# VH-VL binders against Putative pre-16S rRNA nuclease, part 30

Target 1, 151 residues: Putative pre-16S rRNA nuclease, of Pelagibacter ubique (q4flq5)
Amino acid sequence: MITIEDFKIKHTNKVRFIGLDLGSKRIGVSICDERQSIATPFKTINKTNTNELIDELKIIIKDNNIGGIIVGNPVNMDGSLGRSAQSVNDVASNISKSIDLPVILWDERLSTVGAFNLSSLLDVNVSKRVKTIDQNAAAFILQGAIDFLNN
Key: E = the ipSAE of ESMFold2; O = the ipSAE of OpenDDE; V2 = 0.75 times the mean of E and O plus 0.25 times the DockQ between their complexes.

## First folded at step 19 (VH-VL; framework fv_gatralimab)

Design t68 (from t27 with heavy chain Y104D G107T; at its last look DockQ between E and O 0.48; V2 from the best seeds 0.00; counts 0 for: pae E 4.8 > 2)
Fold by OpenDDE, look of step 19:
Structure t68 (fold): chain C 151 residues (1-151), chain A 128 residues (1-128), chain B 111 residues (1-111)
Amino acid sequence: as target 1 above (151 residues)
Amino acid sequence: EVQLVESGGGLVQPGGSLRLSCAASGFTFSSYYMNWVRQAPGKGLEWVGEIRNKALSYTTHYAESVKGRFTISRDDSKNSLYLQMNSLKTEDTAVYYCARGPEDILTSGSWSDYFDPWGQGTTVTVSS
Amino acid sequence: DIVMTQTPLSLSVTPGQPASISCKSSQSLLDSDGKTYLNWVLQKPGQSPQRLIYEVSKRFSGVPDRFSGSGSGTDFTLKISRVEAEDVGVYYCMQSIQHPTFGQGTKLEIK
């Protein structure tokens, strides 16, 4: 794994990222464009175990020419790491060990409040909003990260 | 009834090795994290380590005091938890408890709490 | 590691009288999920540790209502409204927001 700051320093070429919201059994997946300008909801994965997740990610990565993985990191408001952060870290670590791409943990403190707003902007249909909420969260996570990289 | 039963304790010399076992019953063992906690004579409780479930690839974590010397493993088909202790020190002398941990949020959708139940413990004595 | 500090380390109480144990953590035990991961564990003489309180104030099944937990953030208290002989033992606060750590323990005895 690599910090986003270190990534920004070491990588000058823009790549497509996949964004992951690992906050629950339903994993939100987002993908950004090649210009790293817009993150878009991609799909939701029903996670059964880390290995199955990794296998599915490998397919998505290959099919979409992904060059990096952004993972939402549920850091507490005071900056401390709780249970969720530990779990996310372990999953991200396993992903990093199995997939030969940069894996970046993104501080999710800004994404929690914005996820609902992003969902309202992306989906007009309420039923679709509910179904894609996890995807939208992932998109918000990824958007935050790529905005950081572009500024 | 949910139950944990430790075994394998005994007397060992410094530098020696010992393997503890914990037999679980009364619950879906494979769904839970499992922990080892120890208590030196007349002292408090000290977390030793944790092994997570299959969903998290059986990831393990250890207290700094035992890292590199102890290894936790599990066999879900046998409802068994293990603690391999190598390079034992006198300060490792303690009653060792296995304790059921939580289910992870990625599996259960919510966090449960630690250490229900505890086993009865097995005594490890490291002495020359 | 999160450091848990209990006070007092020992307590002698007359039966029927109340008891109070304080526990302080080196950092907040409130997690992003809104739960505070503070636990109380009791170890009676010659027995294994047993569950008492979780998430600051929630009693495990079978725990008498004489026991109550309170607090937030980094400061927590366990209270026993009327101490009984069966309450004798060592009480530990334990955080579980990260890898578990315990307080030093508070030994409760009957006068």
Scores: ipSAE 0.519, ipTM 0.842, lowest interface PAE 1.2, mean pLDDT 90
Fold by ESMFold2, look of step 19:
Structure t68 (fold): chain C 151 residues (1-151), chain A 128 residues (1-128), chain B 111 residues (1-111)
Amino acid sequence: as target 1 above (151 residues)
Amino acid sequence: EVQLVESGGGLVQPGGSLRLSCAASGFTFSSYYMNWVRQAPGKGLEWVGEIRNKALSYTTHYAESVKGRFTISRDDSKNSLYLQMNSLKTEDTAVYYCARGPEDILTSGSWSDYFDPWGQGTTVTVSS
Amino acid sequence: DIVMTQTPLSLSVTPGQPASISCKSSQSLLDSDGKTYLNWVLQKPGQSPQRLIYEVSKRFSGVPDRFSGSGSGTDFTLKISRVEAEDVGVYYCMQSIQHPTFGQGTKLEIK
């Protein structure tokens, strides 16, 4: 796995990213356009194990020109890693070892702040996009990350 | 019946090595994270380390007191957990328990699932 | 590591009377998932440890309802409303929000 700062330096703008909201049994997947400007919900994966998740991701990557994977990191507000964040880190590490693409953890505390900051900069149209992102956490995570990468 | 049975304990000199085994039965061993916990004579419980399942590349974590000296491994085809103990010290004298942690959290496991069951323990004595 | 501190370290109780054991953690055991990862474990004389309570207050299967857990954040309590002879043993609190660590244990005896 690499930091988002390192990824910002090394990535290309001609590929799409996927965003992952990892849960115990339901996994949200989002995708962005090749201009990396807007994240949209893509699918929900239910009742998987980590191996099945990786198999499904490989199919998505093959079919959609994916050049990076953004995984939401549910750190506690004080920055400590509780069991939820440790679980996400374990799964993301396994994805990184199994898939030959950059895998980046995105601090979900920053996505909340980033989405609000972006909404204040862009008027009513951003509000509609933020509402869509709030209804799909994976799209919210990916949007925060691509906004950071484009800053 | 879910069972864990440790073996391989004994008397060993300081600086020596010993390998403990834990035989598992009655559950899908390969799905679970597995742990070693020890108890020195007259003392409380001390976590030694854990090993994840295959889906997480058998990643291991250790208590600072044993790091670099102990190695946890597993053989899912034999439903067996192992603890290789090297460079043993007198303070490693304890009863060693294997203990089942959570199932893979993407399947049906929960981080609330520590520890059930525990094995009956095997005694390691490190003495000159 | 998260330090778990139990009080008292020993407790002598007349059968039928209540017992209370305190456990304090060096940091919050509340995770971002909204769960608090505090557990209680019992080791009866000559036996291996066994699970009693998880997530602060949830009883494991087969644990009598005279056992109750409470607390939040860093301060937790195990209560036994009416101590029975079979409750003799050492009680440990344990956190599982990170690599597990245990309290020192509280030895419960019948007087």
Scores: ipSAE 0.225, ipTM 0.711, lowest interface PAE 4.8, mean pLDDT 84
ESMFold2 (binder alone), look of step 19: mean pLDDT 91; pTM 0.924

Design t69 (from t52 with heavy chain W110Y Y111W; at its last look DockQ between E and O 0.59; V2 from the best seeds 0.00; counts 0 for: pae E 4.2 > 2)
Fold by ESMFold2, look of step 19:
Parts: sequence; structure tokens; C-alpha cells
Structure t69 (fold): chain C 151 residues (1-151), chain A 128 residues (1-128), chain B 111 residues (1-111)
Amino acid sequence: as target 1 above (151 residues)
Amino acid sequence: EVQLVESGGGLVQPGGSLRLSCAASGFTFSSYYMNWVRQAPGKGLEWVGEIRNKALSYTTHYAESVKGRFTISRDDSKNSLYLQMNSLKTEDTAVYYCARGPEYILGSGYWSDYFDPWGQGTTVTVSS
Amino acid sequence: DIVMTQTPLSLSVTPGQPASISCKSSQSLLDSDGKTYLNWVLQKPGQSPQRLIYEVSKRFSGVPDRFSGSGSGTDFTLKISRVEAEDVGVYYCMQSIQHPTFGQGTKLEIK
């Protein structure tokens, strides 16, 4: 794995990225366009081990011109790595060892607030917002990362 | 009934090696983090190390006092946890407990489950 | 490592009286999942440790309701409302937000 800062210097355009929210009970997946400007919800993965997750990711990568994987890092508000963040780091490391693409951790500390606010501004039903929070969180994670990469 | 049984303790001279085993039963062993905790005579509890499950690639972590000398491993097909202890010191004299940590399934986890159950312990004595 | 500091290290209590044990951590035990991973463990004389309280205040199965846990952030307390003879032993606080670490232990004795 590489840092987002190092990736910003050396990443290439004209590929799409996947965003992953591993901190949710279900695994949220998002995808962006080749201009890396807009992240959108893509799917939810319900696999129970890392090998099954990696197999599913390989399919998505092949089908969608994916050139990088952004993984939300659920650090605590004080910046420390709690149980959830340590688990995510371990899974991200396994993905990085098995998939020959950049895997980057993105700090989630305030990312979920944006996804909730956007749903409210779009006048979506509260029940619908709750049911899509994991996919919206994955999209918010990816959007934050691609906004950083474009600046 | 969930059960953990340690074995392999004994008397070892300083600088020696010893391998402890922990036999697990009554639960899906492969789904759980497993730990070693020790207690020197008349002293408090000290965490020794943890091995995570297959979902987390069997990643191991150790207390600084044992890092580089102790190795935790597991064999999920035998429901067994192991502690290889090398370069033993007098300070390693303790009762060694195996202890079950949380169950982890990718995309969820039960982080509240430290520790249940504990084994009855096996005694390691490091002296001349 | 997260350092756990218990006070007092020893208590001598008249049966039927309350007891209180303090535990402080060197950093917050609140995880991003909203849970606080502070545990209490009891080791009775001659026995293996046993789980007492998890997530600050939740009693493990079979633990009497005279045991209560409280606290948040870095400051935690275990209380026994009426100490009984069977409560004798050493009480440890333990964090499990990272690799577990224990307080020094508080030995509870009956006077």
C-alpha cells in the first residue's frame, strides 16, 4: 500500500477508482468516472472472508477499467487506530498483496456527515437514506479521495 | 461446552525453549482471535500476544517483552493454538493461559469478546 | 501500549459494605463503532481469571447485579454495592480497543 499523498504525485488519470467502506456491517462499494470527478454508489458485497472479497474485486476491476482502490480508514476522532481501523488496515494489506493495483487508505473521520447531508438535500425518504448509508459512505470516501487527488 | 486446555509447561533453563499447546473445543475455532496471557508468581496479568483468524490473514501481535523470542501459531484443522518460546528468561516464569478473543467475520466483528473463556493455565518455570 | 492504572491496589472491606475501584487509561477507549472497550476481570483465589464486565457497564452472564461498571473516555469505576465473602479476589481492568493491556490489579479482602 502507498499513502494518498504519494499517490497524488504519481497517479495516472483515465482510469476509474473503487471506494470501499469496510467499516460497515456490509461492505459498501463505490466507483468513479474516468475523469475521477464524481463518485457514485456501486454495490454492496456480503462476502465473509478476504479471499471471497478479493475474487469479487478482481471481477469489478476487470469489468470497469479500475486503476486504484481507495479504502476508508475508520480512525478514531483523536487520530488513534482503534479495533475497527486495525481490522480495516489488515484487510487492505491483504488486498494490496493480492491485487496489482495501488491500494490507498483514506481518513473517514468526517466523511459520513457529507453523505447524510447530501441525501437530505436531495429530498430522499429517511428510510431510503438509512438503507443506502453504506453505499453512500463508500461514495463519500471515494469522493473525498478524488477531490484531494484533483487538488 | 466451550473449553480451552493448555499443555506443555515445565521446567526450563534460561536460554532454553519450550512449546505450549492449547486445545479448543465447543466452538468454531477458526472464526476467533486467540490469545496468550501470563501471570508471574504473585503478580498481575500480562497479555503476551494474539493471533488473528483466517479473515485477517493470521496476523500476530506481541507484547514488547516477548517480541522476537515468542511465536504464536494456530492450526485450525486441529482446533489448536501454540506458543513457541525461545531464549527464555527467568522473568518468563509464569502461569500461561490461552484465552479466546472475539469472533471476526469480514464486514462485521464482535470486538467486545475479550476474554471468554480462559483456560486453566500451564506453568512455565525458568530457572537453573 | 495503552497504560491502565488502577486505584486502590488493595481493599479491605467489611461484609455488606460497598467497594469501589478506579481505573484510568492513558488514552480514550472509545472506538469508531461507538463502543467503549473497557473490561473488568475477576480472579478468585486459586482460579483462572473470569470475565466480569464488558463495554464499561455490561455484566457478563452469571455476574450478580451488585456489580456495576461506569465511566467514559479514560475514567472508569467498578462498584460492588454489598461485598460478600465470595467476592474475594483480584480485580483487573483491561482495555481491548487495541492489543489488550491490564491494570495492576486490586486485591479485595474481607475484614
Scores: ipSAE 0.290, ipTM 0.723, lowest interface PAE 4.2, mean pLDDT 85
Fold by OpenDDE, look of step 19:
Structure t69 (fold): chain C 151 residues (1-151), chain A 128 residues (1-128), chain B 111 residues (1-111)
Amino acid sequence: as target 1 above (151 residues)
Amino acid sequence: EVQLVESGGGLVQPGGSLRLSCAASGFTFSSYYMNWVRQAPGKGLEWVGEIRNKALSYTTHYAESVKGRFTISRDDSKNSLYLQMNSLKTEDTAVYYCARGPEYILGSGYWSDYFDPWGQGTTVTVSS
Amino acid sequence: DIVMTQTPLSLSVTPGQPASISCKSSQSLLDSDGKTYLNWVLQKPGQSPQRLIYEVSKRFSGVPDRFSGSGSGTDFTLKISRVEAEDVGVYYCMQSIQHPTFGQGTKLEIK
């Protein structure tokens, strides 16, 4: 794994990223364009273990020519890592070990909205669009990261 | 009924090894983190280590006092938790408890923090 | 590791009188999910530890209502409104926002 700051320093070539929301009730997936300008919702993954998730990610990565993985990190406002952050870290670590791409944990506190976690903000309309909401969360995570990289 | 039953305790010399077991029943063992907690005679409770579930690739964490000497593992097919203790020291003398940690299911929205139940404990005595 | 500090370490109480135990954590136990991961555990003499309170104030099934938990952030309190003989034992606060750590324990005795 690599920090977003270190990635920004070491990597000058733009690649397509996949964004992951692992901290929510569902696994949201987003993808950005090759110019790293816009992140869009892609898919919701319904896997219950990391290995199955990794297998599906490998397919998505290959099919969409992904060059990096952004994972939302639900860090507490005080900078501490709660249960969600810890689990996300474990999953991200396993992804990093299994997939030969840079894996970046994106601190969700750095989002322009400054919310505790993106998933909580989007959960307001938990009606018919649960899957869409999860995808949107992932897109927001990825958009935050690529905006950071572009600025 | 949710139940945990420890076994494997006994007398061992310093530098020796011992393996503890915990048998779980009455719940979906594979969905839960599991913990070992010990209590030296007349002392308080000390967390020994944790093993997370399959969803998190069975990640383990240990107290600094046992790191490098103790290993936690689990067999979900047998509803069993294990504690391999190597290079035992006199200060490792304690009652060792198995305790159920939180339930976690990746991608399902299930995340609970139940630290219950505790087993009855098994006694480990390290003495020359 | 998160350090849990209890006060007092011992308490002698007349039956029917109230008791109060304080617990402080070295960092906030409030998680991003809105839950505060503070627990109270009781170990009665000669028995295994048993759960009393989770998430600061929620009683486990079977726990009498004379037990109440309160607090937020880093400061927590367990109160027993009317201490009974069966309440004798050692009380531990425990955080579970990370791997669990315990307070030193508070020994409650009856006068």
Scores: ipSAE 0.468, ipTM 0.828, lowest interface PAE 1.5, mean pLDDT 91
ESMFold2 (binder alone), look of step 19: mean pLDDT 92; pTM 0.920

Design t70 (from t52 with heavy chain Y33F; at its last look DockQ between E and O 0.66; V2 from the best seeds 0.00; counts 0 for: pae E 2.2 > 2)
Fold by OpenDDE, look of step 19:
Structure t70 (fold): chain C 151 residues (1-151), chain A 128 residues (1-128), chain B 111 residues (1-111)
Amino acid sequence: as target 1 above (151 residues)
Amino acid sequence: EVQLVESGGGLVQPGGSLRLSCAASGFTFSSYFMNWVRQAPGKGLEWVGEIRNKALSYTTHYAESVKGRFTISRDDSKNSLYLQMNSLKTEDTAVYYCARGPEYILGSGWYSDYFDPWGQGTTVTVSS
Amino acid sequence: DIVMTQTPLSLSVTPGQPASISCKSSQSLLDSDGKTYLNWVLQKPGQSPQRLIYEVSKRFSGVPDRFSGSGSGTDFTLKISRVEAEDVGVYYCMQSIQHPTFGQGTKLEIK
């Protein structure tokens, strides 16, 4: 795994990223364009273990020519790592070990929404798009990361 | 009834090895994290280590005091938890408890918390 | 690791009188899900530890209502309104927001 800051320093070429929302109770997947300008919802993965998730990710990565993996990191506002962050770290670590791509944990606090967590933003759309909410979360995560990289 | 039963305790010399077992029953073992906690004679409770479930690829965590010496593993098909203790020290003398951790499912989240239940404990004595 | 600090380490109480145990954590035990992962564990003499309270104030099944937990963030308290002989043992606070750590334990005895 690599930090977003280190990645920014070491990588000058733009690649397509896959964004993962692992911190919620569902797995959302997003993908960005080759220019790293826009992240879009891709799909929701219904896997119950990391190995199955990894297998599916390998397919998505190959099919979409992905060059990096952004994983949302639900760090608490005070900087502490709660249960969600811990589980995300474990999953991300396993992904990093199994997939030969940069894996970046994106601190969700760095998103432009300030003190609002991603879940709060998505709650507004829950009534209309229950199936896509996880995808949206993943898109927000990825958009935050690529915006950081572009600035 | 949810139950945990430890076994494998005994007397061992410093530098020796011992393997503890914990048999689980009454619940879906594979869905839960599992822990070892020990208690030295007349002392408090000390977390030894944790093994997470298949959802998190059986990731393990250890207390600093046992890192590199102890290994936790599990066999979900046998509803069994293990603690391999190598390079044992006198300070490892304690009653060792297995305790059920939280239930976790990837893509679903956390459903319970630590620790319920506890086993009856098994005694490990490290002495020359 | 999160350090849990209990006070007092020992307590002698007359039956029927109240008891109070304090627990402080080195960092907040409030998680992003809104839950505070502070637990109380009781170990009676010659027995295995048993759960008493979870999430600061929630009693496990079978725990008498004379037991109550309170607190927030890093400061927590366990209270027993009327101590009984069966309450004798060592009480531990435990955090579970990370891998679990315990306080030193508070030994409760009857006068």
Scores: ipSAE 0.638, ipTM 0.869, lowest interface PAE 0.9, mean pLDDT 92
Fold by ESMFold2, look of step 19:
Structure t70 (fold): chain C 151 residues (1-151), chain A 128 residues (1-128), chain B 111 residues (1-111)
Amino acid sequence: as target 1 above (151 residues)
Amino acid sequence: EVQLVESGGGLVQPGGSLRLSCAASGFTFSSYFMNWVRQAPGKGLEWVGEIRNKALSYTTHYAESVKGRFTISRDDSKNSLYLQMNSLKTEDTAVYYCARGPEYILGSGWYSDYFDPWGQGTTVTVSS
Amino acid sequence: DIVMTQTPLSLSVTPGQPASISCKSSQSLLDSDGKTYLNWVLQKPGQSPQRLIYEVSKRFSGVPDRFSGSGSGTDFTLKISRVEAEDVGVYYCMQSIQHPTFGQGTKLEIK
C-alpha cells in the first residue's frame, strides 16, 4: 500500500478508481470516471471472506479500467488505529498483495452519516435508502480522495 | 466443554527450534482468531502473536520481540493452532499459553472478546 | 505499544473488605466503534490466567457480582466489594484495542 500523498505525486493516468467502504455492515463499492472528477455509487458486495471479495474486485477491475483502489480508513479521532481500523488494514493489505494496483487508505470520520443525509435529501423510500447507504459512503470516500488528488 | 490444550514444550539450546501445538475442542475453531501469550518465570504476561480467521485470510501479527523468528499457523480441519519457534534465545524461556480471541465476519465486524478460554500452558526452557 | 500501568502492585485486604485496583493506559482505549477495549484477567497461584471483565465493566460468564469494573478513556478501576479467600492471585489489566498488552499485575493477598 501507498499514502495518498505519494500517489498524488505519481498518478496522472487516464484510469478510473474504485472506493471501498468496509466499515459498514455491508461492503460498499463506488467508481469514478476516467477524468477522476466524479465518484458515484456502484454496488454492494455480499461476500464474507477477503479472498471472495478480491475475486469480485478482479472482475470489476477488468471490466472498468481500474488503476487504483481507495479504501476508507476508520481511524480514531486522534489518528490512532483502533479495532475497526485494524481489520480494514488487514483486508487492504491482502488486496494489495493479490491485486497489482495501488491500494490507498483514505481517512474517514462520519462518512456513513454523510451518505445517509444525502439519501434523505433525495426523498427515497426508507428501505431503499438503507440499502444504498453502503454505496453512498463508498462514494463519499472516493470523492474525498479524488478531490484531494485534483486540488 | 470449551478447551484449549497446549503441547510441545521442552528444553532447547539457544539457536534451536521448537514447535508448539494447541488442540481446540468444544467450539467452532475456524470462526475465531487464535493467540499465543507467554509468561517468563516470575514475570507478567506478554502477548506473542495472533492468527486471524479465514475471513481475514489467516493474517498473522507478532510482538516485535519475536518477529522473524516465530511463525503462527492453524489447521481448521484439525482444530489446531501452532507456534513454530526458530532461533530461540534464553529470554524466550516461558510458559506458553494458547488463548482464544474474538470472532470476525467480513462486513459485519468483531464479536466476543479477548481472552476466553486460556489453555493450561506448556513450558519452554532455552538454556545452554 | 500501549503501556498499561497498574497501582498498587500489591494489596493485602482483610476478608470481607473491599479492594480496588487502578489501571491507566498510555492512550485512549475508546475505538471508533464506540466501545472501550479494557479487560481484567486473574491468575490464581499455580494456575493459568482466567477471564474476569471485558469492555470495562462486562463480566464474563461465571464471574461473581462482587467484581465490578469502571472507567473511561485512559483511567480504569477494578473493585471487589467483599474479598474472599478464592480471590487471591495476580490481577492484570489488558487492552485489546490494538495487539494486547498487559499491566504489570497487582498481587492480592488476604491479611
Scores: ipSAE 0.476, ipTM 0.771, lowest interface PAE 2.2, mean pLDDT 87
ESMFold2 (binder alone), look of step 19: mean pLDDT 93; pTM 0.937

Design t71 (from t52 with heavy chain G101A; at its last look DockQ between E and O 0.35; V2 from the best seeds 0.00; counts 0 for: pae E 5.0 > 2)
Fold by OpenDDE, look of step 19:
Structure t71 (fold): chain C 151 residues (1-151), chain A 128 residues (1-128), chain B 111 residues (1-111)
Amino acid sequence: as target 1 above (151 residues)
Amino acid sequence: EVQLVESGGGLVQPGGSLRLSCAASGFTFSSYYMNWVRQAPGKGLEWVGEIRNKALSYTTHYAESVKGRFTISRDDSKNSLYLQMNSLKTEDTAVYYCARAPEYILGSGWYSDYFDPWGQGTTVTVSS
Amino acid sequence: DIVMTQTPLSLSVTPGQPASISCKSSQSLLDSDGKTYLNWVLQKPGQSPQRLIYEVSKRFSGVPDRFSGSGSGTDFTLKISRVEAEDVGVYYCMQSIQHPTFGQGTKLEIK
């Protein structure tokens, strides 16, 4: 795994990212364009085990020429790490070990604090691609990360 | 029927070693996290440790009281959980239970969410 | 470690009467995902522990509806609306937001 800051420093070439919202019941999946301008909802995966998730991700990665993985990090508002954060970290770590791509944990608080409006972007460019709330969450996560990288 | 059966308990001297086993049946053993919990005579329950499933590389976690002395392992092909206890102390005297915990990507991450079912327990007595 | 404190440690109840057990945690058991990692476990005399409630108030399958859990953050309560003879045993609260820790246990007896 690599931090978003380190990634920004080390990687100058733009790649397509997959964004993951690792929910308790469902996993939201988003994908961005090659220019890292906009994240769009892609798929919702039902709750499954880690290996099955990894297998599914491998397919998505291959089919969409993905070059990196952004994982939402559910950090508490006070900065503390709860059980969910630890779980996400563990899963992300396992993904990193199993998939030969950079895996980045994205602090979701940064997306919230930023003047980012996913709804506005989606209304303009990808309104027809919105499928589920879970997918939107994943897109939100990914959009935050790519906005950070572009600024 | 989902079932866990512990074995291997007995009398051992301080500083000795003992290996406990837990045999699982009635469910896909490999999909679950497994835990050990112990209960000293007349006392409450104390979590001993956890081993995760293959998907999470069989990662283990231990209570501070047993860390460095106890080792948890599993053999999914045999539906078996193990607890290797070394450098045993008198305070390790207890009934040892194995307990199953479900796997959820978030729900079971870091530590187990809940325990179901519990085994019948096996008694370990550490005494001179 | 998160310390779980139960009160009372013992309780004698007349059959048909209600019972209430309190459990307090040294820190919040609420996670960022909105889940509260508080469980109740019952150990009947001479038996292994068995699950009763998870996530504060959710009953496991087979658990009678006379059992109810409530609370939030650091304060939790298990209630039995009408105690029956089969409810005798030691009740434990258990947190699992980090490595599991148990309360001291509350021994429920019938008068």
Scores: ipSAE 0.044, ipTM 0.699, lowest interface PAE 3.6, mean pLDDT 88
Fold by ESMFold2, look of step 19:
Structure t71 (fold): chain C 151 residues (1-151), chain A 128 residues (1-128), chain B 111 residues (1-111)
Amino acid sequence: as target 1 above (151 residues)
Amino acid sequence: EVQLVESGGGLVQPGGSLRLSCAASGFTFSSYYMNWVRQAPGKGLEWVGEIRNKALSYTTHYAESVKGRFTISRDDSKNSLYLQMNSLKTEDTAVYYCARAPEYILGSGWYSDYFDPWGQGTTVTVSS
Amino acid sequence: DIVMTQTPLSLSVTPGQPASISCKSSQSLLDSDGKTYLNWVLQKPGQSPQRLIYEVSKRFSGVPDRFSGSGSGTDFTLKISRVEAEDVGVYYCMQSIQHPTFGQGTKLEIK
């Protein structure tokens, strides 16, 4: 695992990144363009085994020329690491040991805009919205990180 | 059926060392996180430390009161958890319990069953 | 470390009567996953600790329904609706949002 500041110094603009939302039962995956400007939802992984997750990530990396992995860090609003953040850090560390690419934790609070969630007001179809929400969260994570890298 | 049995307790002088063992049976030991918890005579419970499973590289964490003096290890082939206690102090006198904790599976939220079961404990007395 | 404070520290109750134990934490036990990581543990005389309640209010299998937990944030309560002789022991609240810490314990006796 490396800091995003260290990554900013050494990264190149010729590869794509993926973003991961690991803080829930459903794993959201996002991807950015080769210019590293726009993050978009990519897929949702419904897996419970870390080794299976790593195997799927290796396929995505090869198929899409991925040069870095951004993992959302679900720290609590007061900055403390709760059970979820500790667990995400554990999985991210295992990914970092198994995949020969930079793995960066991104504080999800830096990408969150306000306390209001418009999806809550309009969410009447929960099953389909839940899959879309996971992919959107992963895209929000990746977008925050690439915005920082381009700043 | 699920059992944890501690052993290795005894009397030791301050500055001495002691190794505790916890034998596990009735479950897939290698899949779980394991913990040590202690209880000084007439006092409450105090967490000592934890060790994760192979999937998380057997990462360990310790209470500040024991950091640098105690080492937790496990041998999954022997279904055994260990606590190596060095530089013992009189305040380390306690009953030591091993306790099983669930693996946190990404996307499942299985931290619901924290500390089940507990072993029956082994007594460590640090005295001159 | 998260400090867990229990009141009362001891409690004498007539069999068949209710009992209530308060637990306060020095910070919120609500995680970003929406769960609250507050547990209750019972240690009967001469025995090792045993599980009782997890996630504030959820009973482990085999725990009688006369035990109930409630609370949120930093304030939690364990209630026993009808105390029985087998309920004697020391009750601990425990947080598991971080490295676990325990309350001081509440000793429950039958009078």
Scores: ipSAE 0.224, ipTM 0.692, lowest interface PAE 5.0, mean pLDDT 83
ESMFold2 (binder alone), look of step 19: mean pLDDT 89; pTM 0.899

